# Ledger of designs, part 19: miniprotein binders against p81326

Target 1, 226 residues: p81326
Amino acid sequence: MLHFGGFIMEINHISKILEKEREEYIRNKVEEYLKQGFSKDDAVNKANQSWRTYIGHRIQDVIYNLLKKFLKDSGLKVTTDKALNNRNLPEELDKVKRLIAINYGEYLFLPDADVIVYKVENNDIKIIAIISVKNSFRERRFETTYWKLKLKESPVTSHIKVFLATPDKDNEISYKCPNGKPKKMRIILEYELDGIYFLKEDFEETEKAKHFGKIVEDIIEISKKL
Short names: E, the ipSAE of ESMFold2; O, the ipSAE of OpenDDE; V2, 0.75 times the mean of E and O plus 0.25 times the DockQ between their complexes.

## First folded at step 12 (miniprotein)

Design y5 (at its last look DockQ between E and O 0.73; V2 from the best seeds 0.69)
Fold by OpenDDE base, look of step 12:
Structure y5 (fold): chain B 226 residues (1-226), chain A 110 residues (1-110)
Amino acid sequence: as target 1 above (226 residues)
Amino acid sequence: SDEELKERIEKLLEEIFRIYELLEKAGNDEAMRAIFLLMMAIWELQRALEETGDEELLELARKLIELARKIIELLRKLLETGDEEAIEKLKELLREIRELALEISRLEEK
């Protein structure tokens, strides 16, 4: 039985559910930007960008909270890169932050880590996985791949699995070779990442490309090997 | 206090999850959707509260908690009586939740 139970049905329709709010959201934002002195065209463009950001955050919230809930019984913990940006971090989160940091010589920077899964064992923290959440791939198509490759460069972080979770609203990576033409983005992401998890039913399943419903089991299995 | 409010919200979420499971067993897909939408709004609120303790956001939190309580009450009634009239009331409350979610999002962008 899929760990998410009845939530799978909602997950599969998350993009459609959120899209119902779009018209009202856009209208309100356009009015707001017009009042700020923007042109109509600029206001519409800004409203659309705001919507994309808003939807991205909401999907991320869903994924974060579902993972947090369904990994809890396994003793696994979940946090976010945003939580790690706090000045006064608890010791545990400070350790998590240090264990995902990427070395750039004089500087350490965090990868984009929408969701971070870790375990605490014998007072030691082990990072299990980073999940990047994307609604669409219009911008920064290979950003997650970049972070995966950077994490692989250090023995400290090389073990960290990097997953992509997406509803893939625009079917940019749902299929490898639609109509006999290779989708470069799907092929590269699947090759470079440890897994792609879809919040939808209509996609080409492979060893690495799976339904989001399988992510909990996969993470638990990985955690046992660490 | 801000911390007390966070704890209250967490307890509310736990109750909502329990009701969701009951609705799932009952096969009430519409009610399940309603609960899911409520959960999404609460999760958004939680995220926003982690970023700021603004009084406006706290007021929205209070409103959302009140709506959640009303929804829970309706869903319990629905589970007990099978009253379809409860579904229409639920739809009205869902509209209010959407409005609150939009307001939360506006505050986050400021």
Scores: ipSAE 0.714, ipTM 0.868, lowest interface PAE 0.7, mean pLDDT 89
Fold by ESMFold2, look of step 12:
Structure y5 (fold): chain B 226 residues (1-226), chain A 110 residues (1-110)
Amino acid sequence: as target 1 above (226 residues)
Amino acid sequence: SDEELKERIEKLLEEIFRIYELLEKAGNDEAMRAIFLLMMAIWELQRALEETGDEELLELARKLIELARKIIELLRKLLETGDEEAIEKLKELLREIRELALEISRLEEK
């Protein structure tokens, strides 16, 4: 029987695996942007942005599909914010969407919730967790904490666990106090979120900062308490 | 058809997961890395097919399925006989998978 832990070596090296594609990817994208009329400098900048989006999507695909596969036997279902943005939703997913949406007066918006885990009991839907997937922290550093704070503002969403999953290849949040000095971004993310799951081997483990290989077990345990 | 292709992909993934389990028991890290790369390409294709039924994407899907079957056969031979020559052939097939994944990604941007 295949267990989630069987993927841990590949998961912990996913950035390295993808990095082997970078040179060819960038070369092809620069050519494409030059044909569209962009300057060389603009084409290179756009190619680098395209690369960051590409690897983010690849990592999100891995997380979504592995969670969907390995949570199924525990009665847990998995969806994405992309799927919830479809105009013609099945009734079940429309309920999921309503249960995570944030109220901004006359407007409702979904939080940054790349992957959403929920369960269905007696036609009642309970949202267990949302997972935000970030490859880097160059921009939107605290977007995930913003959404956690918004979800905490209502009793109907305050139980929802908010996780961050990241390879953090550039060590932007891997350590709390590198060289004895607090890393603001790591400290705030760990304080505000319910957990950070690293898709790499080398980082400072804490009660909230764990290897991604622990996430299935953690989600199942949380779901049993709800 | 689009639905027929999606069904073939689901069957392929079921077979791939069974092989992954066997490779984990055998402890063959290079083969496990290879089938993981294949899974990532297939998952990218599945996501793209949810967005569009574009004919170019359908053709890429058919090519990816054929390559995946070649990889599956090679991995089964590796598990059965321990033939390490299969590793070199596997590396070449993985290069082709990576090229397809990049083209799928390019189509998703349209």
Scores: ipSAE 0.649, ipTM 0.846, lowest interface PAE 1.3, mean pLDDT 85
ESMFold2 (binder alone), look of step 12: mean pLDDT 73; pTM 0.693

Design z1 (at its last look DockQ between E and O 0.79; V2 from the best seeds 0.74)
Fold by OpenDDE base, look of step 13:
Structure z1 (fold): chain B 226 residues (1-226), chain A 82 residues (1-82)
Amino acid sequence: as target 1 above (226 residues)
Amino acid sequence: SDEELKERIEKLLEEIFRIYWLLEKAGNDEAMRRIFLLMMKIWELQRRLEETGDEELLEEARKLIEEARKIIEELRKLLEEG
């Protein structure tokens, strides 16, 4: 079993680790925006927005690189939607791009795919899974669900598993019915998606809601069925 | 060259992973955290390098590589003394 081993400890604390950088980051960004001529209030607001984006990328980096590392021995490959936005794509990535595209009649668009896992067999590419990475669910809380539903509409993409990976810092989806009250977002995401993987320990585990440490095994198992 | 830099970063990451596993075996959680933080910085740099071909990023990359080398050396010494 390819285990994350000691990385699990770091994964579980990823939000806390990144939060330690916040004060310095905000300070530096505020100073930068002040130098650009923004007011103090505008500078602070922009800095906070920048921080949210920054954290999102940092978490995505961790997930992407860990998946890339731990899936490598299984022969599975990893890419991102950003990598697919290049005009000069290698043949392999061009095929990946085409195999995840969603048809809107005259147009093809890519789903939000922070991480794309695929395999290459006999020059054929099979898309295995798309992982959406979310730090918070303040905005676009069902965006991943939308893409999952759209992918299901085509026989070309219907097999693609869609996973959500999140530290869920604000405990928005960690539990289904805390204090007997259903968390709509958790219930819907768990129902519509193929899985939710938590970068933390404190969550309600179910068949679809698991610790991030299980994602590699799950992806490998799915890959064997394709 | 950009390609040389990418290769250097990849080699550095490989070394970092090796050290991480050694630190895990040694049970040194503090050092593991430190090396993980370094790893995260490198991953960020890699992403930024892929997104932008900015010369300023090359200098930042060089500095980070040097910093990483120092940290790696320090942690190796720690493993040898323990």
Scores: ipSAE 0.750, ipTM 0.893, lowest interface PAE 0.6, mean pLDDT 91
Fold by ESMFold2, look of step 12:
Structure z1 (fold): chain B 226 residues (1-226), chain A 82 residues (1-82)
Amino acid sequence: as target 1 above (226 residues)
Amino acid sequence: SDEELKERIEKLLEEIFRIYWLLEKAGNDEAMRRIFLLMMKIWELQRRLEETGDEELLEEARKLIEEARKIIEELRKLLEEG
């Protein structure tokens, strides 16, 4: 029977697989921006920025679809923050949206969710986990940690597990003490989050820092306790 | 967006998952990589179709489905040859 573990090798090489698309992508985007009237320098800069966004979306697509496929038989459902921002929101997803929203007085904001796992029992919806997908940590590196802390502030959201999923291609958080010095970003992320799941082979494993191949098993176990 | 096209994509993905499983059982890592690349392309297109139903995307989707059918046929023949 097909199982999630059968995708481990492809998952652990996802950044290398996607990198092969870069040259063609950049070339096509530069041509598009040049046709729009941008200078060559501006077109190249915009194409590189577009590439970084594109890669993040591609990795999120993989995570979303694999989780949706392999959590289904355990009675678990999967959605995304983009789906929750749709104008024509089905009642079920509207409830999911309200259950993860953070109250700031007159304003209501969604945490950095990317992928949301929930279950439905007797018309009640329970949010199990939120997975933030990050390809790099150059900017807004601790956004996921902030949202975990905000979710912990309320008894209605404090149970929600917050995971980070990343290929971490450039080894920004793969090791706790590279070159003998503590890596602040890795240490803080691991301390504050419920788990970090790496889409690659080489990283320092801990109780919270795991191969992405373990995420389905972990989510199913968590859901049984709720 | 075109409901018929979305249904065809879902059926295509079901077939692709079955082929992936057979390739995994056969230990054919190269073919598994090829069909995983196809899955990623289909998933990316599926997301874009969900976000917008532009006529250009519908044409792109039809081309990808045709490409996918060719790859699937090649891989089925490979599985039959053993």
Scores: ipSAE 0.703, ipTM 0.884, lowest interface PAE 1.1, mean pLDDT 87
ESMFold2 (binder alone), look of step 12: mean pLDDT 78; pTM 0.716
OpenDDE base, look of step 12: ipSAE 0.748; ipTM 0.892
ESMFold2, look of step 13: ipSAE 0.699; ipTM 0.881
ESMFold2 (binder alone), look of step 13: mean pLDDT 78; pTM 0.718

Design z2 (at its last look DockQ between E and O 0.66; V2 from the best seeds 0.00; counts 0 for: pae E 9.4 > 1.5, pTM E .792 < .8)
Fold by ESMFold2, look of step 12:
Structure z2 (fold): chain B 226 residues (1-226), chain A 82 residues (1-82)
Amino acid sequence: as target 1 above (226 residues)
Amino acid sequence: SDEELKERIEKLLEEIFRIYLLLEKAGNDEAMRRIFLLMMKIWELQRRLYETGDEELLEEARKLIEEARKIIEELRKLLEEG
């Protein structure tokens, strides 16, 4: 009964909407760092780095809350890797954590999974999808593919869909063959992942590379098969 | 209380989503921008409340809820008139 079109269209401009906050954010952070004793140059550098981290987390928060809201009526629940790292977990979240954790001998680590979608049926928990939210690909370009490969190593986690959500404002993966040349990063990500969802209008759409607005429908359809 | 405010914020977000969908149908771009920015501000506060229990955030949350209720009332009136 939900109408996704108008709101989802606004999410395709999330980077531009958030950039309107930049000047005020930077000014306030520079003042804060100066009060802490940093030089002017250091305060400016720290403020700019802080902004890059902030805007990435803001986009993650928007995605988390959208999925939580729009999947709720389909019996699907949403949590985050941050929530799963809290020391005192409710029983339900403790089960979610155990179902996605990767064993490295005596160590147990969670994938870099910003958002986790799961369902509960008869007190049984089934992990549906993990969504990694990336604002840029300058560092850790293939981190999401690494986690997909690790999840595929076990029959317990091999069914979990791994999606990438990105505004890709710098067009690092928006097209497969810009200027006639294959873009390795886009091609490898699309090949290895279960889907890439763009939070912008301008990109090359394929079966696996879609507008972010399709992600809710896709997750619901996947959950019906499990 | 912190838990009471978290519950009020969740209910407010649900109401905001319903209004957003109605504004989409009406095609009012200005109102859509207003409620989208309000939603983002509330999400940021919600995140901070879950990460901390600072008493200062409780008062900030109460102020934001009041601001949100006023905006919601204005937008509902626009939907009824329009």
Scores: ipSAE 0.007, ipTM 0.372, lowest interface PAE 9.4, mean pLDDT 81
Fold by OpenDDE base, look of step 12:
Structure z2 (fold): chain B 226 residues (1-226), chain A 82 residues (1-82)
Amino acid sequence: as target 1 above (226 residues)
Amino acid sequence: SDEELKERIEKLLEEIFRIYLLLEKAGNDEAMRRIFLLMMKIWELQRRLYETGDEELLEEARKLIEEARKIIEELRKLLEEG
């Protein structure tokens, strides 16, 4: 918590802050799609889908840039899967790309890696962690767990920690057993992943489920063991 | 150039972070929120510039940089008066 300081207050309200932009965003997108020849119903549906993508990127931006800033003094570097999609990569990023690739026999594919944390020591690159950023769990609920399991299958990638960062706006995974009923998704995600970090205050804290404010310290600690 | 613009934005962010730390020390939560919102806009712009490389973003970037400079100047004055 010492690292983020006053940013914690803003982080805890990130979903609410971004929601203020929704009405104007939707209106503008609906008008755009209507001009393209879509029906009113189709335009509204497409606008809502666009908003979900947009808000996801905005949350990812916050997480990426904060991690980049607060890990810098520790000598740790941060990149994204999008940065790795270029044909011409600097040598360092090309190595990072190769060190997170998953083998499917004749093909190599990258896991979903919204944020990648790595260190460079004596020209050797070590991948420390991958952070998946999710705003909601309406779709692809266990996608992050799939990638974690795939990374475990190779000695090259088995050491890589996989974290989930989420504001969990709809309280889908904030509690393990609300009202005495187990939440399957929370239980499975917590079991399979190395950690879940919440961008909010109202959640059940466990050894693996923590406030986002702890992620920098945890990553630095992991980096010292590699 | 696109590279010059990226460098200018990065320098601007560094300055914003310095001001944020000063505002935090001063306990000015309202100003901190304002700075955070500005940072979010800049981060979005940086992402879009990286993804699209679109010249159309240059005008938006110029406007945002000018807005940011004004906000920074206002907040510096606030810190000096306090």
Scores: ipSAE 0.702, ipTM 0.869, lowest interface PAE 0.7, mean pLDDT 90
ESMFold2 (binder alone), look of step 12: mean pLDDT 79; pTM 0.720

Design z3 (at its last look DockQ between E and O 0.01; V2 from the best seeds 0.00; counts 0 for: pae E 4.7 > 1.5, pTM E .771 < .8, placed apart)
Fold by OpenDDE base, look of step 12:
Structure z3 (fold): chain B 226 residues (1-226), chain A 82 residues (1-82)
Amino acid sequence: as target 1 above (226 residues)
Amino acid sequence: SDEELKERIEKLSEEIFRIYELLEKAGNDEAMRRIFLLMLKIWELQRRLEETGDEELLEELRKLIEELRKIIEELRKLLEEG
């Protein structure tokens, strides 16, 4: 049963819906940067960069809030890496932060973790999954893969599932072998990650590549095995 | 308070899902889209408020929540009369 109900239709069109705001957003940002003393060309470039960041956050908002809502009844909790970037954390979040940290010898660093799903049982915290959210793959194409591999290196974090959620607006990873030609990025991401979840209808479904509507059920199932 | 606001949003969220089920049955795609867009804006403001602590965003957020509440109430009445 699709846990998101009527929201699934809207989710499938999230990129298109948000793109309607682009023209106005760019215009306003260009004006802002011009007032700051930037050239017209610089202002346009900065506005476009700002838009990419902005739309990325908007998609993350959707995924975060939907997961938070639909996992709640299962007793699962959701947070973000941003929420963990505080000096004064509640005990629970401080434990979450420590349980996802990657060891670099003298330093501990957090992976990119747009959404973190965890459970609390008998005062023990278990990290279930990290979800990376990507709108497009123009930059840092394998960053999520890097973090997955790093998490595997420690027995503390090796059990953590790493998922990618994306509308894949540019169809960069929607199909494995379109026209008989392998898409390296799709193949590698699917191989290295625990799953890819698409916020769209037009994609090649596999065991690991699924519609975003399946993510809640999959996370709940994983949580039962931990 | 921030906690009161979070509670209001949570309650509103639950109501939205109930209304969505009814709207889906009624085939009212326009209303569903409108509610969805408002939710997107609410989520954005929540994130920005958490990131910046800008109290001006709090008032804007309250206004959007109230607007959405009114819309849901109106839709509920219409659906009950139909």
Scores: ipSAE 0.757, ipTM 0.892, lowest interface PAE 0.6, mean pLDDT 91
Fold by ESMFold2, look of step 12:
Structure z3 (fold): chain B 226 residues (1-226), chain A 82 residues (1-82)
Amino acid sequence: as target 1 above (226 residues)
Amino acid sequence: SDEELKERIEKLSEEIFRIYELLEKAGNDEAMRRIFLLMLKIWELQRRLEETGDEELLEELRKLIEELRKIIEELRKLLEEG
């Protein structure tokens, strides 16, 4: 009895749900830093920085677990860039790593994709999608689009869909023309990527900009065509 | 300042998309590869600086940012004049 729609709808509010935990988290972290000898002001600043890192990792983990759970019955598997950075990889994950690696002559790079969706058929691995999870766009806002451009350059990787998943709580990319003027960041991200999936309710929907609840269905449909 | 440096990095990344289309039409794969590699190195150093606070990384980051800026500007002038 899979509650597909119910779980997906909850993830559209996950940033909001986690934000309710913020005050307790900050209080606990300030206490920890004070015990380490930091001043009150330094402890508060460090606690706020810690919260931003914590919530970003939590959102990524929730997305990973959601995709792993709801794609399993469609024969699709999920891994992360962190898992692929291990030296002692299982054979399956080693193949996934090799299939997404970008060769720059002397150097071999993995995309910073956060979550990777793939399938296994008769010992062959097909990469379906890469999902970048981004909590804010103040830093490295276009890194995901760069990886899409690089993946597009090779026939071996050109089929890989590159998605962005974000709560976008500060409305940095929620609308194309928020003040009657084109928002360059939203325009570029939507043009270059295969899709943007918002983990919130309030944003401008388009063919590529959707509620996160659509991502499972979209990935499954893509996998059927590949 | 750190905020000014961060904004420079983001502006350079935006400029890449305009130059990339021009270089693609010109068939200049080497320039496209070099620009993107420098951008990747800049983002990696930015992440490491945020994680470690290593001041040597800040100096290296500033050098790469200036190198990329010069390359982009030179390529833009050449493409507009050709």
Scores: ipSAE 0.177, ipTM 0.651, lowest interface PAE 4.7, mean pLDDT 81
ESMFold2 (binder alone), look of step 12: mean pLDDT 76; pTM 0.687

## First folded at step 13 (miniprotein)

Design y6 (at its last look DockQ between E and O 0.71; V2 from the best seeds 0.00; counts 0 for: pae E 1.7 > 1.5)
Fold by OpenDDE base, look of step 13:
Structure y6 (fold): chain B 226 residues (1-226), chain A 110 residues (1-110)
Amino acid sequence: as target 1 above (226 residues)
Amino acid sequence: SDEELKERIEKLLEEIFRIYWLLEKAGNDEAMRAIFLLMMAIWELQRALEETGDEELLELARKLIELARKIIELLRKLLETGDEEAIEKLKELLREIRELALEISRLEEK
């Protein structure tokens, strides 16, 4: 069975690794925005926002590709919500898209699904898990929870596990009760979600809060029960 | 073709993974970090190529593939000889990879 092995070391330092690029990135973006006619303050703000987006995508790419690699031998497949936004989808992905859709009466919408794990058995598709990837929790702190709750409302999607993967750079959810004070966000996310997977070493481990290194094993185990 | 380029990238990633495991067995943490950074750049490129096939991005892709090839050669040499000079050259190539990654990011925002 493929395990992350040495990748765990890189995973644990992903935020630090990426942060090394920040200064140069920001400088270049500020210059770009100044040339576009923005004020210095606006340019800085836009550059910082761009950086947050950029880092988010890179972390998502890492998670996606690692899962794709390490789930392959188990026969599990991975895709993304972005891949599902295509007008001309292969039959397989079109089925995946339909199986994760949330009913809003007259409309169907997709949950935010940075990574979607599914299996194909006898041309039947079973969705196993959705992984939301977040670098920080500054915005939309409970969005993943919302999608989990919405998925539970239908027998079609109620079985889908929803996981959060995060380096939690700012230690917003790494501990439940640091200094005796409950971290509301950690407690709620852990309660509502099927699991939280940390791309770091320094966190409070629980039954649902684990190191990212465990996610492959957990997904495979879930897949066997479906 | 764009499809040929994507195939080349996938083959390259497969090779990189194989080398990564060899580096792990050798206990070369620095080289492992280097190869991981390269992988990240390639993954970013793959994502970008899924979004657009503009000529500028394709050119960056070709450059990245060439750099990756050089890095792989250096890593193989490192595994065989333990040559410290190879590490310095590797650092230089990683800088170039970083520059390309930044350029890819600029293109994605257009």
Scores: ipSAE 0.690, ipTM 0.865, lowest interface PAE 0.7, mean pLDDT 89
Fold by ESMFold2, look of step 13:
Structure y6 (fold): chain B 226 residues (1-226), chain A 110 residues (1-110)
Amino acid sequence: as target 1 above (226 residues)
Amino acid sequence: SDEELKERIEKLLEEIFRIYWLLEKAGNDEAMRAIFLLMMAIWELQRALEETGDEELLELARKLIELARKIIELLRKLLETGDEEAIEKLKELLREIRELALEISRLEEK
């Protein structure tokens, strides 16, 4: 029987697997942009940005599809913020969208939630968890914590678990006190979020900072409490 | 048709998952990496197909399905016979997967 843990090797090495293709990807993209008339410097900048978008989408696809497959038998459904922004939204997803939206007076916005886990019981939709997928923390370092705090402000969304999933290839949040110095970003993220799930082997494991292989069990356990 | 193609992709993924499980038991790292990269390309295609039914994307989907069947057959031969020549053929097919994924990504940027 296929199980979620069977992907541990590939999941824990996903950055290394994808990085082996980076050089060829960049060269192909630079050639493409040069043909479009961009300068060499602009083509290189665009190629690097394209790579970060590409690798981010690949990691999101892995997370979305594995969660969708392995949460299905527990009665849990999975969608994405991209799907919620489609024009012709089915009634079920329209309800999911409304249940996660945050009210800013005259304006209504979706939190940055790459993957959303929910269930349907008695014709009611219950949002279980939001997973934010971050490949790098160079910019927008605490966006996920902002959305967690906003969701806590309302009794209708305060139950929603907010998780961060990351390969953290540059070791920006892998350890609390690297070289004896407190790492502010790791400490704040771990304190404010409901969990951090690493897509790699080398990190400091705690009750909230775990291997990505644990996420399915955690989500199922949480769903039973709601 | 678009819906028939999506169903073919889903059936292909189920077959890939079953082979993945067998390869995990056999402990063949190169084969495991190959099928994982194939899964990622298929998932990228599925996401792109949800956004559009573009004729160019449908042609890429047909090419990916054909490539995936070749890889599946090669992996079955590897599981049954241990033929190391299959690994070299697998590497060539993986290059084709990478080129296809790049084409899909180019369409998604538009």
Scores: ipSAE 0.603, ipTM 0.831, lowest interface PAE 1.7, mean pLDDT 84
ESMFold2 (binder alone), look of step 13: mean pLDDT 72; pTM 0.673

